# Designs tried in a protein design chat: VHH binders against Low-salt glycan biosynthesis nucleotidyltransferase Agl11 (agl11). Part 23

Target 1, 357 residues: Low-salt glycan biosynthesis nucleotidyltransferase Agl11 (agl11), of Haloferax volcanii (d4gu70)
Amino acid sequence: MKGVLLSGGTGSRLRPITHTGPKQLVPVANKPVLEYAVEDLKEAGITEIGVILGHKGREEIQNLLGDGSDYGVEITYIVQGNPLGLAHAAGCAKDFVGDDDFVMYLGDNILKEGVVDLVESFESGDFGAGIALQEVENPQQFGIADVDDQGNVTQLIEKPDEPPTNLALIGMYVFSPAVFDAIEQLEPSWRGELEITDAIQSLLEDGYAIDSHVVEGWWKDTGKPEDILEANQLVLEDKSLKKRGTVSDDATVDGRIELAESATIEDGAVVRGPVSIADGAVIKSGTYVGPYTSVGPNSTLEGVHIENSVVIGESSINTSGRIVDSLLGKGANIGSADDFLPEGRRLVVGENSQLKL
Below, E stands for the ipSAE of ESMFold2; O stands for the ipSAE of OpenDDE; V2 stands for 0.75 times the mean of E and O plus 0.25 times the DockQ between their complexes.

## First folded at step 11 (VHH)

Design p5 (from m0 with S31D T104K; framework vhh_8pnl_2; at its last look DockQ between E and O 0.10; V2 from the best seeds 0.00; counts 0 for: pae E 12.8 > 2, placed apart)
Fold by OpenDDE, look of step 11:
Structure p5 (fold): chain B 357 residues (1-357), chain A 117 residues (1-117)
Amino acid sequence: as target 1 above (357 residues)
Amino acid sequence: QGQLVESGGGLVQPGGSLRLSCADAGFTFSDYAMAWYRQAPGKERELVARITSGGRTNYADFVKGRFTISRDNAKSTLYLQMNSLKPEDTAMYYCAARYIGTWKDYWGQGTRVTVSA
């Protein structure tokens, strides 16, 4: 079993955060989204991973993952040309995969349960593909699976106008090599893309059984700022948090807090978990860090009331204001305008942004 | 390079039928996946139906069993039988071909279908 990790896309919906970097590197609970995928694959016993690279963020992704040795895996990079769809991206991995089965993992997705169950289920039978499903409110926006009374997949439709069910395909798949033949015969959809849903449908039409599972845990596509924040909440809620850094005697710390070794909470600061504070981060006096906040590495917070927010890193926040539901890009600098306490702000701040609140 | 030539379009009343054809000139027809697309006035081009080199078919949701895509490899011809036509089916219909194992598409010039009372 091999892994194919898709790390393409422009990340346009996460702008301005992704102006200078790929969306797969945006941190959730102070871990790049892409690392969750690598860990999930490894957990499933998959150590050979092909990473499909798009036009954007190649160097950054390669810098993060390297040859995979830091993660206990072997990474092979495959360059996708034009983004012609998920099926096209998968097709690029044909030579890498060879005659092996493989897990396809969308690099911008996070799954609570990982992929172990999906892989094990696939291996227990004779399937052309394994898919994970989740009920969604807007099935017209997803690949949809129709299932019979026994739970067998009878049809897969990409973004149907009249969806037969609300069971959407999520961004984790298991494939036999047969999928490559299906992909090679695909035509572009109305969107002009080669759809992975259509590839799976082709397998079904050829007589392959499709293994399907309804995911019980949470799943997130981190395509929008709101999705990142929600993912951050979910991960922090479930994550085992460890306190290793320095907490001053006059600081108030409540709840679950992950505090990196070189992180510091100074006198007069208040931190209420669940919160993640990364290496080199400093929470100064007069600062309130509230639940579901992640403070990225080498960030300094002073005087601010912040909650349910993601500070990506290398940021300086010195304000008496309130920040909520915010995603702050790397190198953000936020200050107060004069001696006035600003009202609470919701911000999506790009990399190296300068703001006066 | 091969050429695709569509035919069979025309004016038909609602509920009527048309059969579109796409003739191949210069292709190894059996090695190509084929498809029909349509483009209505003011709308984007959309997939109608697809047939693989092996004969597997897929249809857009709006087809709802009204259309049938088929191919005759001996004649190097693609067909679209359209029944129960509706005014909303009015469009320019295009034939497309893709060689298996590649990502290059070939297109015809299109044939116009008009459904009107």
Scores: ipSAE 0.006, ipTM 0.207, lowest interface PAE 11.1, mean pLDDT 89
Fold by ESMFold2, look of step 11:
Structure p5 (fold): chain B 357 residues (1-357), chain A 117 residues (1-117)
Amino acid sequence: as target 1 above (357 residues)
Amino acid sequence: QGQLVESGGGLVQPGGSLRLSCADAGFTFSDYAMAWYRQAPGKERELVARITSGGRTNYADFVKGRFTISRDNAKSTLYLQMNSLKPEDTAMYYCAARYIGTWKDYWGQGTRVTVSA
């Protein structure tokens, strides 16, 4: 079985964060989103992975993943020419996949369960496709499955105006090579794209069995800053956190924390978990780091109160202010203006920034 | 790859049959999904039948049961067997090829089919 990992998309809803890189590299609990996908594939025994490179961020993705050896896998990069939808992206992998079954994993998705159960379920029978499902509140935004009272898939519809159910296809699929025939027969949808749900529906209508699996536990796509913050909460709540770095005698640490080996919590700092603090990070006196905060590599915080936030990395925060519910890009520099006249805030912010001051 | 060339069109009575052929001397014909389209004067071009590189077929509703698409990859030839022809089938018939990686359709020049009552 092979893996096909999609890393496309503009990430416009995550601007300005995505001005410097693709959305799949934004960290959750100090790990890039895309890396969770590679680990999930590895856990399912999949060691040959084709990464579909989109329009932007190709060099950054290749720098992160390399040839896959750091993850115990082998990675082949495949360039998608035009962003014509998920079925088009899958079609670009045809030569890589050959005659093998494959998992298609949308690289901006994070889920508790991973894909082991989906793969094992698919392998237990002769299926054209296997789909992961979860109930959602806004089904018009997703591909939707309709199932009978025995759980058999009866219909699939991409982003329907009148959804028949709230069972959404979440970004995990298993395919036989038969899907490529279905993709070749597609016409563009009302959105002008080749839809993966239409390809799967074509398989169903041609008599292929379609496996389904309703996923247990949480799932998030990471399309907006709020989604990143929520994914950060879910991962920090769920994972075993390791305290390996230095905590000074007069620091206060309460609850579960992940503290990397070279990270330091100094005298006069307060950290209340669950929190992740990455290598090279220093939490200095007067700083409060509250629950659901991730402090990225080589970041220094002094005097600040921060909670439910993601500091992506290489940032310097030295201010007495409060930061909550925030996503701070790499290399952020937030300082004090206490010695400056005239009094007031001094800001340098880029295009597409969202601030509430 | 070469130019797609259609043949086999002509004038036929209602209820008659024609077999269209489309040849391509290209080196990778077997890697293409192939299709027949038609266009009546003043109308938009419409799909008639499609066959994937693996042989799976799809037909427009208005030709089901009457037309059969097939391919011979060794000869780089696509066929359309048209039976029970009706005056409504009068159109220019075009062969088209699509390579999944490019998503560009390559068209022939067409062959005329006229069904005259």
Scores: ipSAE 0.000, ipTM 0.351, lowest interface PAE 12.8, mean pLDDT 86
ESMFold2 (binder alone), look of step 11: mean pLDDT 81; pTM 0.816

Design p6 (from z6 with S31N; framework vhh_7d4b_2; at its last look DockQ between E and O 0.60; V2 from the best seeds 0.00; counts 0 for: pae E 2.7 > 2)
Fold by ESMFold2, look of step 11:
Structure p6 (fold): chain B 357 residues (1-357), chain A 118 residues (1-118)
Amino acid sequence: as target 1 above (357 residues)
Amino acid sequence: QVQLVESGGGVVQPGRSLRLSCAASGFTFSNYAMGWYRQAPGKQRELVARITSSGGRTNYADSVEGRFTISRDNSKNTMYLQMNSLKPEDTAVYYCAARYIGTWTDYWGQGTQVTVSS
């Protein structure tokens, strides 16, 4: 079985954060979202992975993942030349996949369960495809599966006005090679894209059985800043965190903390978990780092109270203020306006920024 | 070099039949989905019929369904369009197309004129 990992898209809803990099590399608990997908595939025994590259962030993604050896996998990169949708992206993997079944994993998704059970469910029968499902509150925004009393998939509907169920397709699929014939026959949707839901529906119409698996535990697509913050909370709550770095004698550390080997918590700092502090980060005197905060690599915090926030990295925060519920881009520089005239806030704010002052 | 060469076009009376052929060379024919498209004077090019690389699936425009039949013979590297019950509105230049979804690469023939008139 092979893996096909989709890493396309512009990440426009995560601007300004994504102006300098792809959304799949935005960290959750100090690990890029895309790496969680690679780990999930490996956990399911999938070590041959094709990564579909879109127009944006190709170099960054390749620099992160390399040939896959750092992750115990083998990675082949596949360029999706024209971004014409998920079924188009899947078609691009045809040569890589050959005659194997494959997991298709949308690289901006993160979930507790992983894909082991999805794969095992698919392998338990003779299916053309297997789909991962979860109950959602707003089914009109998703592809929706209609199932019979036995859980057999009977219909798939993209973003229906009157959804027959609340079982949404989430970003994980297993396919037999039969999906490629279905993709060949697709017509573009109203938005000009080849829809994966339409490909699966075509398999149903051709008489293939379609497996379904309702995923246990939390799932997030990481489309908006609030999704990143929520994913950060969920991952920090679930994952084992290890304290390996330096904690000074007059620092206070309570709760579960991930502290990377070269990270430092200095005298007069307070850290209350769950928190992740990456390599090269320094938490200085007067700083409080509260629950659900991730401090990215090579960042320095002094005098600030911060909680439920993500500092992506290489940032300098030296202010006596309080920062909450915030996503701070790479290289942020936040200082004090004390002792300046006229009194007031000094802001350099780019397009698509969201501030509540 | 990839080549798609249409043949079988011509002038025909309404209600008659015509069979188009597309001879393909320069690629592994069985790996490619194939299709027929047409462009009438003053109109945009439109899909007429398509057939999967395996030959297992076909699709037709509503305007030709029931009258036209697409087929392929992978041993001869040839695709066909059987056009029955021809109407004046079927008058167009008919193009053979091939698509490989692994790279989403399209190839087009030069086209063959079909004219349906009394």
Scores: ipSAE 0.387, ipTM 0.735, lowest interface PAE 2.7, mean pLDDT 90
Fold by OpenDDE, look of step 11:
Structure p6 (fold): chain B 357 residues (1-357), chain A 118 residues (1-118)
Amino acid sequence: as target 1 above (357 residues)
Amino acid sequence: QVQLVESGGGVVQPGRSLRLSCAASGFTFSNYAMGWYRQAPGKQRELVARITSSGGRTNYADSVEGRFTISRDNSKNTMYLQMNSLKPEDTAVYYCAARYIGTWTDYWGQGTQVTVSS
């Protein structure tokens, strides 16, 4: 079993955060989204991973993952020339995969349960593909699976106008090598893309059984700022948090807090978990860090009231204001305005942004 | 440079058979999906048959299914189209095409004329 990790896409919906970097590197609970995928694959026993690279963020992704040795895996990079769709991205991995089965993992997705169950289920039978499903409110926006009373997949439709079910395909798949033949026979959809849903449908039509797994845990596509924040909340809620850094005697710390070794909470600061504070981060006096906040590495917070927010890193926040539901890009600098600062700001701040609040 | 050369075309009576060949060069043949297209006078080019790089899957246009057979020999870098029970409606220029999944770009031959007439 091999892994194919898709790390393409423009990340346009995450702008301005992704002006200078790929969306797959945006941190959730102070871990790049892409790392969750690598860990999930490894947990499933998959140590050979092909990473499909798009046009954006190639160097950054390669710098993060390297040859995979830091993660206990072996990584091969494959460049997708044109973003012709998910099926095409998978197709680009044909030579890498060879005659092996493989997990396809969308690098901008986070799954609570990982992929172990999906892989094991696939291996327990003779399937052309394995898919993960989740009920969604807007099935018209997804690949949809129709299933019979026994849970067998009877049809797959990409973004149907009249969906037969609300069971959407999420960003984790298991494939046999047969999928490559299916992909080679695809035509572009009405959207102009080679759809992975159509490839799976093609397998089904050829007589392959499709293994389906309904995901019970949470799943997130981290395509927009709100998704990142929600993912951050979900991960922090579930994550085992450890305090390793320095907490001053006159600081108030309540709840679950992950505090990195070189992180510091100073006198007069208040931190209420669940919270993640990364290396080099300093929470100064007069600062409140509330639940579901992640403070990225080498960030300094002073005087601010912040909660349910993601500070990506290298940021300086020095204000008496209140920040909520915010995604702050790397290198953000937030200072106090000369005039009265309204409280309760919600911000999406790109890399190296400077704001006076 | 990718090169595709069709052969085997000609003039035949209805009900007869022809076998087309497409000789490929300039690329790793076994990595490419292959196909036959045809264009009749005054009509648009249409897919006749296609075969995956592995040869594991074939598809045919409805109009030729059951009569035509597409195959490939990777050791000879050649694709074939066995055309049986030919009809006047099969008259067209037949083109060989190659596609690599990575680039999704089609390469074309110059075509060979097939004429079915009484």
Scores: ipSAE 0.828, ipTM 0.940, lowest interface PAE 0.5, mean pLDDT 93
ESMFold2 (binder alone), look of step 11: mean pLDDT 86; pTM 0.877

## First folded at step 12 (VHH; framework vhh_8pnl_2)

Design q1 (from p3 with D105Y; at its last look DockQ between E and O 0.53; V2 from the best seeds 0.00; counts 0 for: pae E 2.1 > 2)
Fold by OpenDDE, look of step 12:
Structure q1 (fold): chain B 357 residues (1-357), chain A 117 residues (1-117)
Amino acid sequence: as target 1 above (357 residues)
Amino acid sequence: QGQLVESGGGLVQPGGSLRLSCADAGFTFSDYAMAWYRQAPGKERELVARITSGGRTKYADFVKGRFTISRDNAKSTLYLQMNSLKPEDTAMYYCAAHYIGTWTYYWGQGTRVTVSA
């Protein structure tokens, strides 16, 4: 079985963060989202991975993943060209996949349980496709599966106006090579995209059995800033956190903390986990780092009270203020206005920025 | 850069049969999904039949078992066997090739089928 990892998309909903890189490289608990996918595939025994590249962030993704050797996998890069939809992206992998079954993994998705169970279930039977489902509150935004009383898929509909169920397709699939024939027959949806949901529906119509699973663990599509933050919380809650860095004697550290080797918590700093602090990061005196905060590499925090936030990296935060529920882009510089008159906030705000003061 | 050339069209009586052929040049035939379309005067072009690179076939509702699409990869040729032809089947028939990777379509110039008593 092979892996097909989709790393396309504009990441428009994550702007301005994605102005400097692809959304798949946004860190969750100080790990790029894309790496979770690679690890999940490897865990399932999949070591041949085709990475489908879009227009944005090709070099960055290639720099991150390389040839896959760092991850114990073999990576082949495939350029999709025009983003005509998920089904098209899958179709681009036809030559790479050959006659093998394959897992398609959306590179902006994180799944707690990985894909081992999905893969094993698929391999245990004769299926055209394997899908993972999760109940969602807004089914109109997803591919939806209708199921019978036994849980068998009877229909798949992409973003229906009137959803038959609230069971949404999540971003991990197992396919037989038959899916390529289904894809070749697709027409663009009302959205103008070649839908993977339609491809699976086509398989179903052709008489293929669909292996479906309702996922019990958490799943996140990291398409929005709030999704990143939530994913960060979820991962930090579940992750084994190791302290390798330097903690000063007069620092207060409570709870679970991941501290990278070259990270430092200085005297007078307070850190309460779960927290992840990456290499080169410095937590200075007077700083409070609260639960569900990730501090990216080479970031310096001084005097700030920060909770439930993601500092992506290379950032300087020196303020007596409180930061909560925040996603801070790479190279962010936050200072104090306490010594300036008149009193007030001084902001340089980029395009598509979101601020709640 | 693929070129498709249709043949086999002509005049036939109702109930008659024709076999259309489409020969390719300039691309790897086996990698392409193929299809037949038709366009009657004053009507829009419509799908008649499709065959995937893997050999999976689909037909328009009006075909009703009368037509069979097939392909010979060794000869780089697409076929449409048309039986029980009706006057309403009168149209220009076009061959189309479609590559999944680029989602590019190539079209032939068409062959005319006329069904008339």
Scores: ipSAE 0.773, ipTM 0.912, lowest interface PAE 0.6, mean pLDDT 93
Fold by ESMFold2, look of step 12:
Structure q1 (fold): chain B 357 residues (1-357), chain A 117 residues (1-117)
Amino acid sequence: as target 1 above (357 residues)
Amino acid sequence: QGQLVESGGGLVQPGGSLRLSCADAGFTFSDYAMAWYRQAPGKERELVARITSGGRTKYADFVKGRFTISRDNAKSTLYLQMNSLKPEDTAMYYCAAHYIGTWTYYWGQGTRVTVSA
């Protein structure tokens, strides 16, 4: 079995954060989202992974993942030149997968369960495809499965105006090579893309059995800042966190924290877990870091109270204010305006920013 | 990729039949979706019929059951059986292969079909 990992998309809903890199590299609990997908595939016994590269961030993704050896896998990179949809991306992997079954994993997804159960279920029978499902609140935004009262799949519909259920196909699929024939016959959808949901529906109509699995536990499709913050909360709550860095004698640390080897919590700082603090980060006096906060690499915080927030990295925050429910992009520089004239805030704010001051 | 070579074209009276063939000796024929396109003088090239690597077919509406696309992967040959031919079917007929692994089309040189009024 092989893995096909999609890393495309512009990440426009995560702007301005994604102006410095692709959305799959935005960290959750100080680990790029894309790495969770690679680890999930490895855990399911998948060691040959094709990574589909989109228009942006190709070099950054390749620098992160390399040849896969750091993850115990072998990575082949495959370019999707045109952003013509998920079925188009899957087609690009045809030579890579050959005659093997494969997991198709959307690289912006994070879930507690991983893909072990989905893969094992698919391998226990003779299926054309396997789909992971979860109940969602906004089914018009997803591919939707309709099931009978016994849970059998009866139809699949891409982004329906009138959804028959709220069971969404989430970003994990298993395919036999039969999917390539289904992709060959697709027509572009109303949005001009080749839809993976239509390919799966074609398999169902051709008489293939379609394996399904309603996943247990949390799942996030990390498309918006709110999704990143919630994913951060969920991962920090579930993970085993290791304290390896330096905690000064007059610092206060309560609860579970992840403190990287070169990270420092200095005298007069307070950290209340669950929290992740990455390499090179320094939490200085007067700083409070509250639950569900991730402080990215080489960031310095002084005097600030911060909670339920993600500092992506390389940031300097030196202010007496309180920051909550926030996603701070790489290289953020937040200081005090106390001694500036005229009085007032000094802001440099990018497109799609959401501020509540 | 490959060297698509069409044959079987010619002059035929209305109501007649022709069988077009297209051979591919250069690559694995069975890995491709295959199609017949046509181009009449003064018109754009248009799809006539297509057949996936797995054998699923689709026909243009103007075919109206008169044509049948088929493939023989063992012989690396694509066919178009054309029955009940009309003067409107007069065109250059092209074999096409589509490889979704690279989303690339490959074209033959075409074979002329003429249906005399």
Scores: ipSAE 0.489, ipTM 0.797, lowest interface PAE 2.1, mean pLDDT 88
ESMFold2 (binder alone), look of step 12: mean pLDDT 81; pTM 0.818

Design q2 (from m0 with S31D D105L; at its last look DockQ between E and O 0.01; V2 from the best seeds 0.00; counts 0 for: pae E 16.5 > 2, placed apart)
Fold by OpenDDE, look of step 12:
Structure q2 (fold): chain B 357 residues (1-357), chain A 117 residues (1-117)
Amino acid sequence: as target 1 above (357 residues)
Amino acid sequence: QGQLVESGGGLVQPGGSLRLSCADAGFTFSDYAMAWYRQAPGKERELVARITSGGRTNYADFVKGRFTISRDNAKSTLYLQMNSLKPEDTAMYYCAARYIGTWTLYWGQGTRVTVSA
């Protein structure tokens, strides 16, 4: 069993965050989203991983993952020339996969339960593909599986106008090599892409059994800022948090806190978990860090009230203001306008930024 | 709902052989993929071998041809022939069953295998 990790896409919905890097490197609970995928694959015993690279963030992804040795895996990089869809991306891995079965993992997805069960289920039988499903409120936005009364897949439709069910395909698949033949026969969808859903449908039509499961737990496609924040909440809630850094005597720390070794909570700071504070981060006096906040590496927080937010890293926040439900890009600099006249907000706003004042 | 009962474990010298059995009660045996897992003290449970309902087999890397998983559907019994046993094979061995296409594993209570000189 091999792994195929997709790390393409423009990340347009996460702009302006993704102007400086690929969406797969956005941290959730101070871990790049892509690392969750690698860990999941490894947990399932998959140590040979092909990483499909798009146009965006190749170097950054390669810098993060390297040859895979840091993760206990072996990584091969495959460049997808044009973003012609998920099925096309999978097709690019044909030579890498060879005659092996493989897990296809979308690098911007996080799954609580990992892929062990999906893989084992697939291996227990003779299937063309294994898929994971989740009920969604907006099925028109996803690949949808129609199932019979016994839960067998009868049809797969990509973004149907009239969805037969609300069971959406999540971003983890198990494939036999037969999927490559299916992919080669695909025509572009109405969206102009080779759809992975169509590939699976093709397998079904060819007589292959599809192993399908409704996933219990949570799944996130981290395509939007809100998704990142929600994922951050979910991961922090479930994660074992270790405190290794420095907490001053006059600091108040409550709840579960992950504190990296070189992180510091200074006197007069208040931290209420679950919270993750990364290496080099400093929480200064007068600062409140509330639940479900992740403070990225080498960030300094002073005087701010912040909760349910992700500070990606290398940021300086020095304000008496309140920050909630926020995703702050790398190198963010937030100051106070209290000493400036006239009174008002001073903003340097990049393209595609979203502000709620 | 069914019950899996392992047997055949015991003490054996290095290089020796054991045959483990797993008897199924309450399952439609032929519809299940079966597997052997083992757990050594202080270690995580790990897959040893798997056999599908159709008889396809898969082995962990450490098996290296030493073990053979087989099934007798008529007897509703799973087997693990273990040859050339090593001290590092010392563990509790568990039988597991999974209905084809499902995620749920059913477990036996385990049988202890000790390989010692």
Scores: ipSAE 0.087, ipTM 0.599, lowest interface PAE 1.7, mean pLDDT 91
Fold by ESMFold2, look of step 12:
Structure q2 (fold): chain B 357 residues (1-357), chain A 117 residues (1-117)
Amino acid sequence: as target 1 above (357 residues)
Amino acid sequence: QGQLVESGGGLVQPGGSLRLSCADAGFTFSDYAMAWYRQAPGKERELVARITSGGRTNYADFVKGRFTISRDNAKSTLYLQMNSLKPEDTAMYYCAARYIGTWTLYWGQGTRVTVSA
């Protein structure tokens, strides 16, 4: 069994955050989203992984993952030239996959269950494909499965205008090599792309059995800023958190926290878990870090109350205000204007930023 | 991209056979899905048969059991063996190629097949 890990796409829905790198490297609980995918594949016994590289962030992804040895896997990098949809991306892996079955994992997905059950279910029978499903609120944005009363897959439709169900394909697939013939015969969708759901539908129409697995527990497609915040909450709730760094005698720490070895919580700071604080981060006097906050590497917070937020890293936040439900990009610099005239907010804001002041 | 050239069309009696060829010297077939289409006067162009780069074939219902599509990648040639021809098979036959992962269709100029008593 091989793994095919997709790391392409523009990440336009995560701009301005993705102006500095690919969406798969945005951290959740201080770990890049892409690393969760590698770990899930390894847990399922998959140690040969092809990583499909898009146009953006190729060197950063390769620097993060290397040859895979740090993760106990072997990684081959595959460049997707023209981004013509998920089926096109899968097709780029044909030579890497050869005659093996493979898991296709969308690198911007995080899920509690991982892919072990999906793989084992697929291996228990003679299937052309296996798909993971979950009920979603916005089915027009996903590939949708229609199932009979026994849960058998009867139809798949990519991003339908009139969805027959809310059962969405959640970015995890297992394929036999037969999928490559289906991709070669594929017609473009109404969006003008080669859709993976149409490839699977073609397998179904050709008489292949299609395995399905309704995933238990949470799943998140990290395509929007609010999705990152929600994934951060879910992971911090589930993660085993370790306090390794320095907590000063007059600091207050309640609940579960992850404190990296070189991170410090100084006198007069308050931290209430679950929280993740990465290496080089300093939580200074007057700061409150509340639940579901991740403070990225080499960030300094002073005087601020922050909760349910992600500070990606290398940021300086020194203000008496309150920051909630926020995603702060790398190198953010937030200061106070309390004593300056004229009164008002002083902003340097990048393209595609969203602020509610 | 190369240009596809069909040959082998002509006039044939009902029940007869004909073999169409499609070739191009500058065209490397191994990365392409290939197909035959046909268009009768006054009708829409329709798929007759297709063959993937890996050799998997698909046939329209109206030709199953009578026509066979094949390819010789070393010679960059596509074939359509047509047996048990019927007057309804009278049409212009086109060779088509699609590069895997694109929507660029490369069409030949067509070859005429006429089946008449």
Scores: ipSAE 0.000, ipTM 0.163, lowest interface PAE 16.5, mean pLDDT 84
ESMFold2 (binder alone), look of step 12: mean pLDDT 82; pTM 0.834

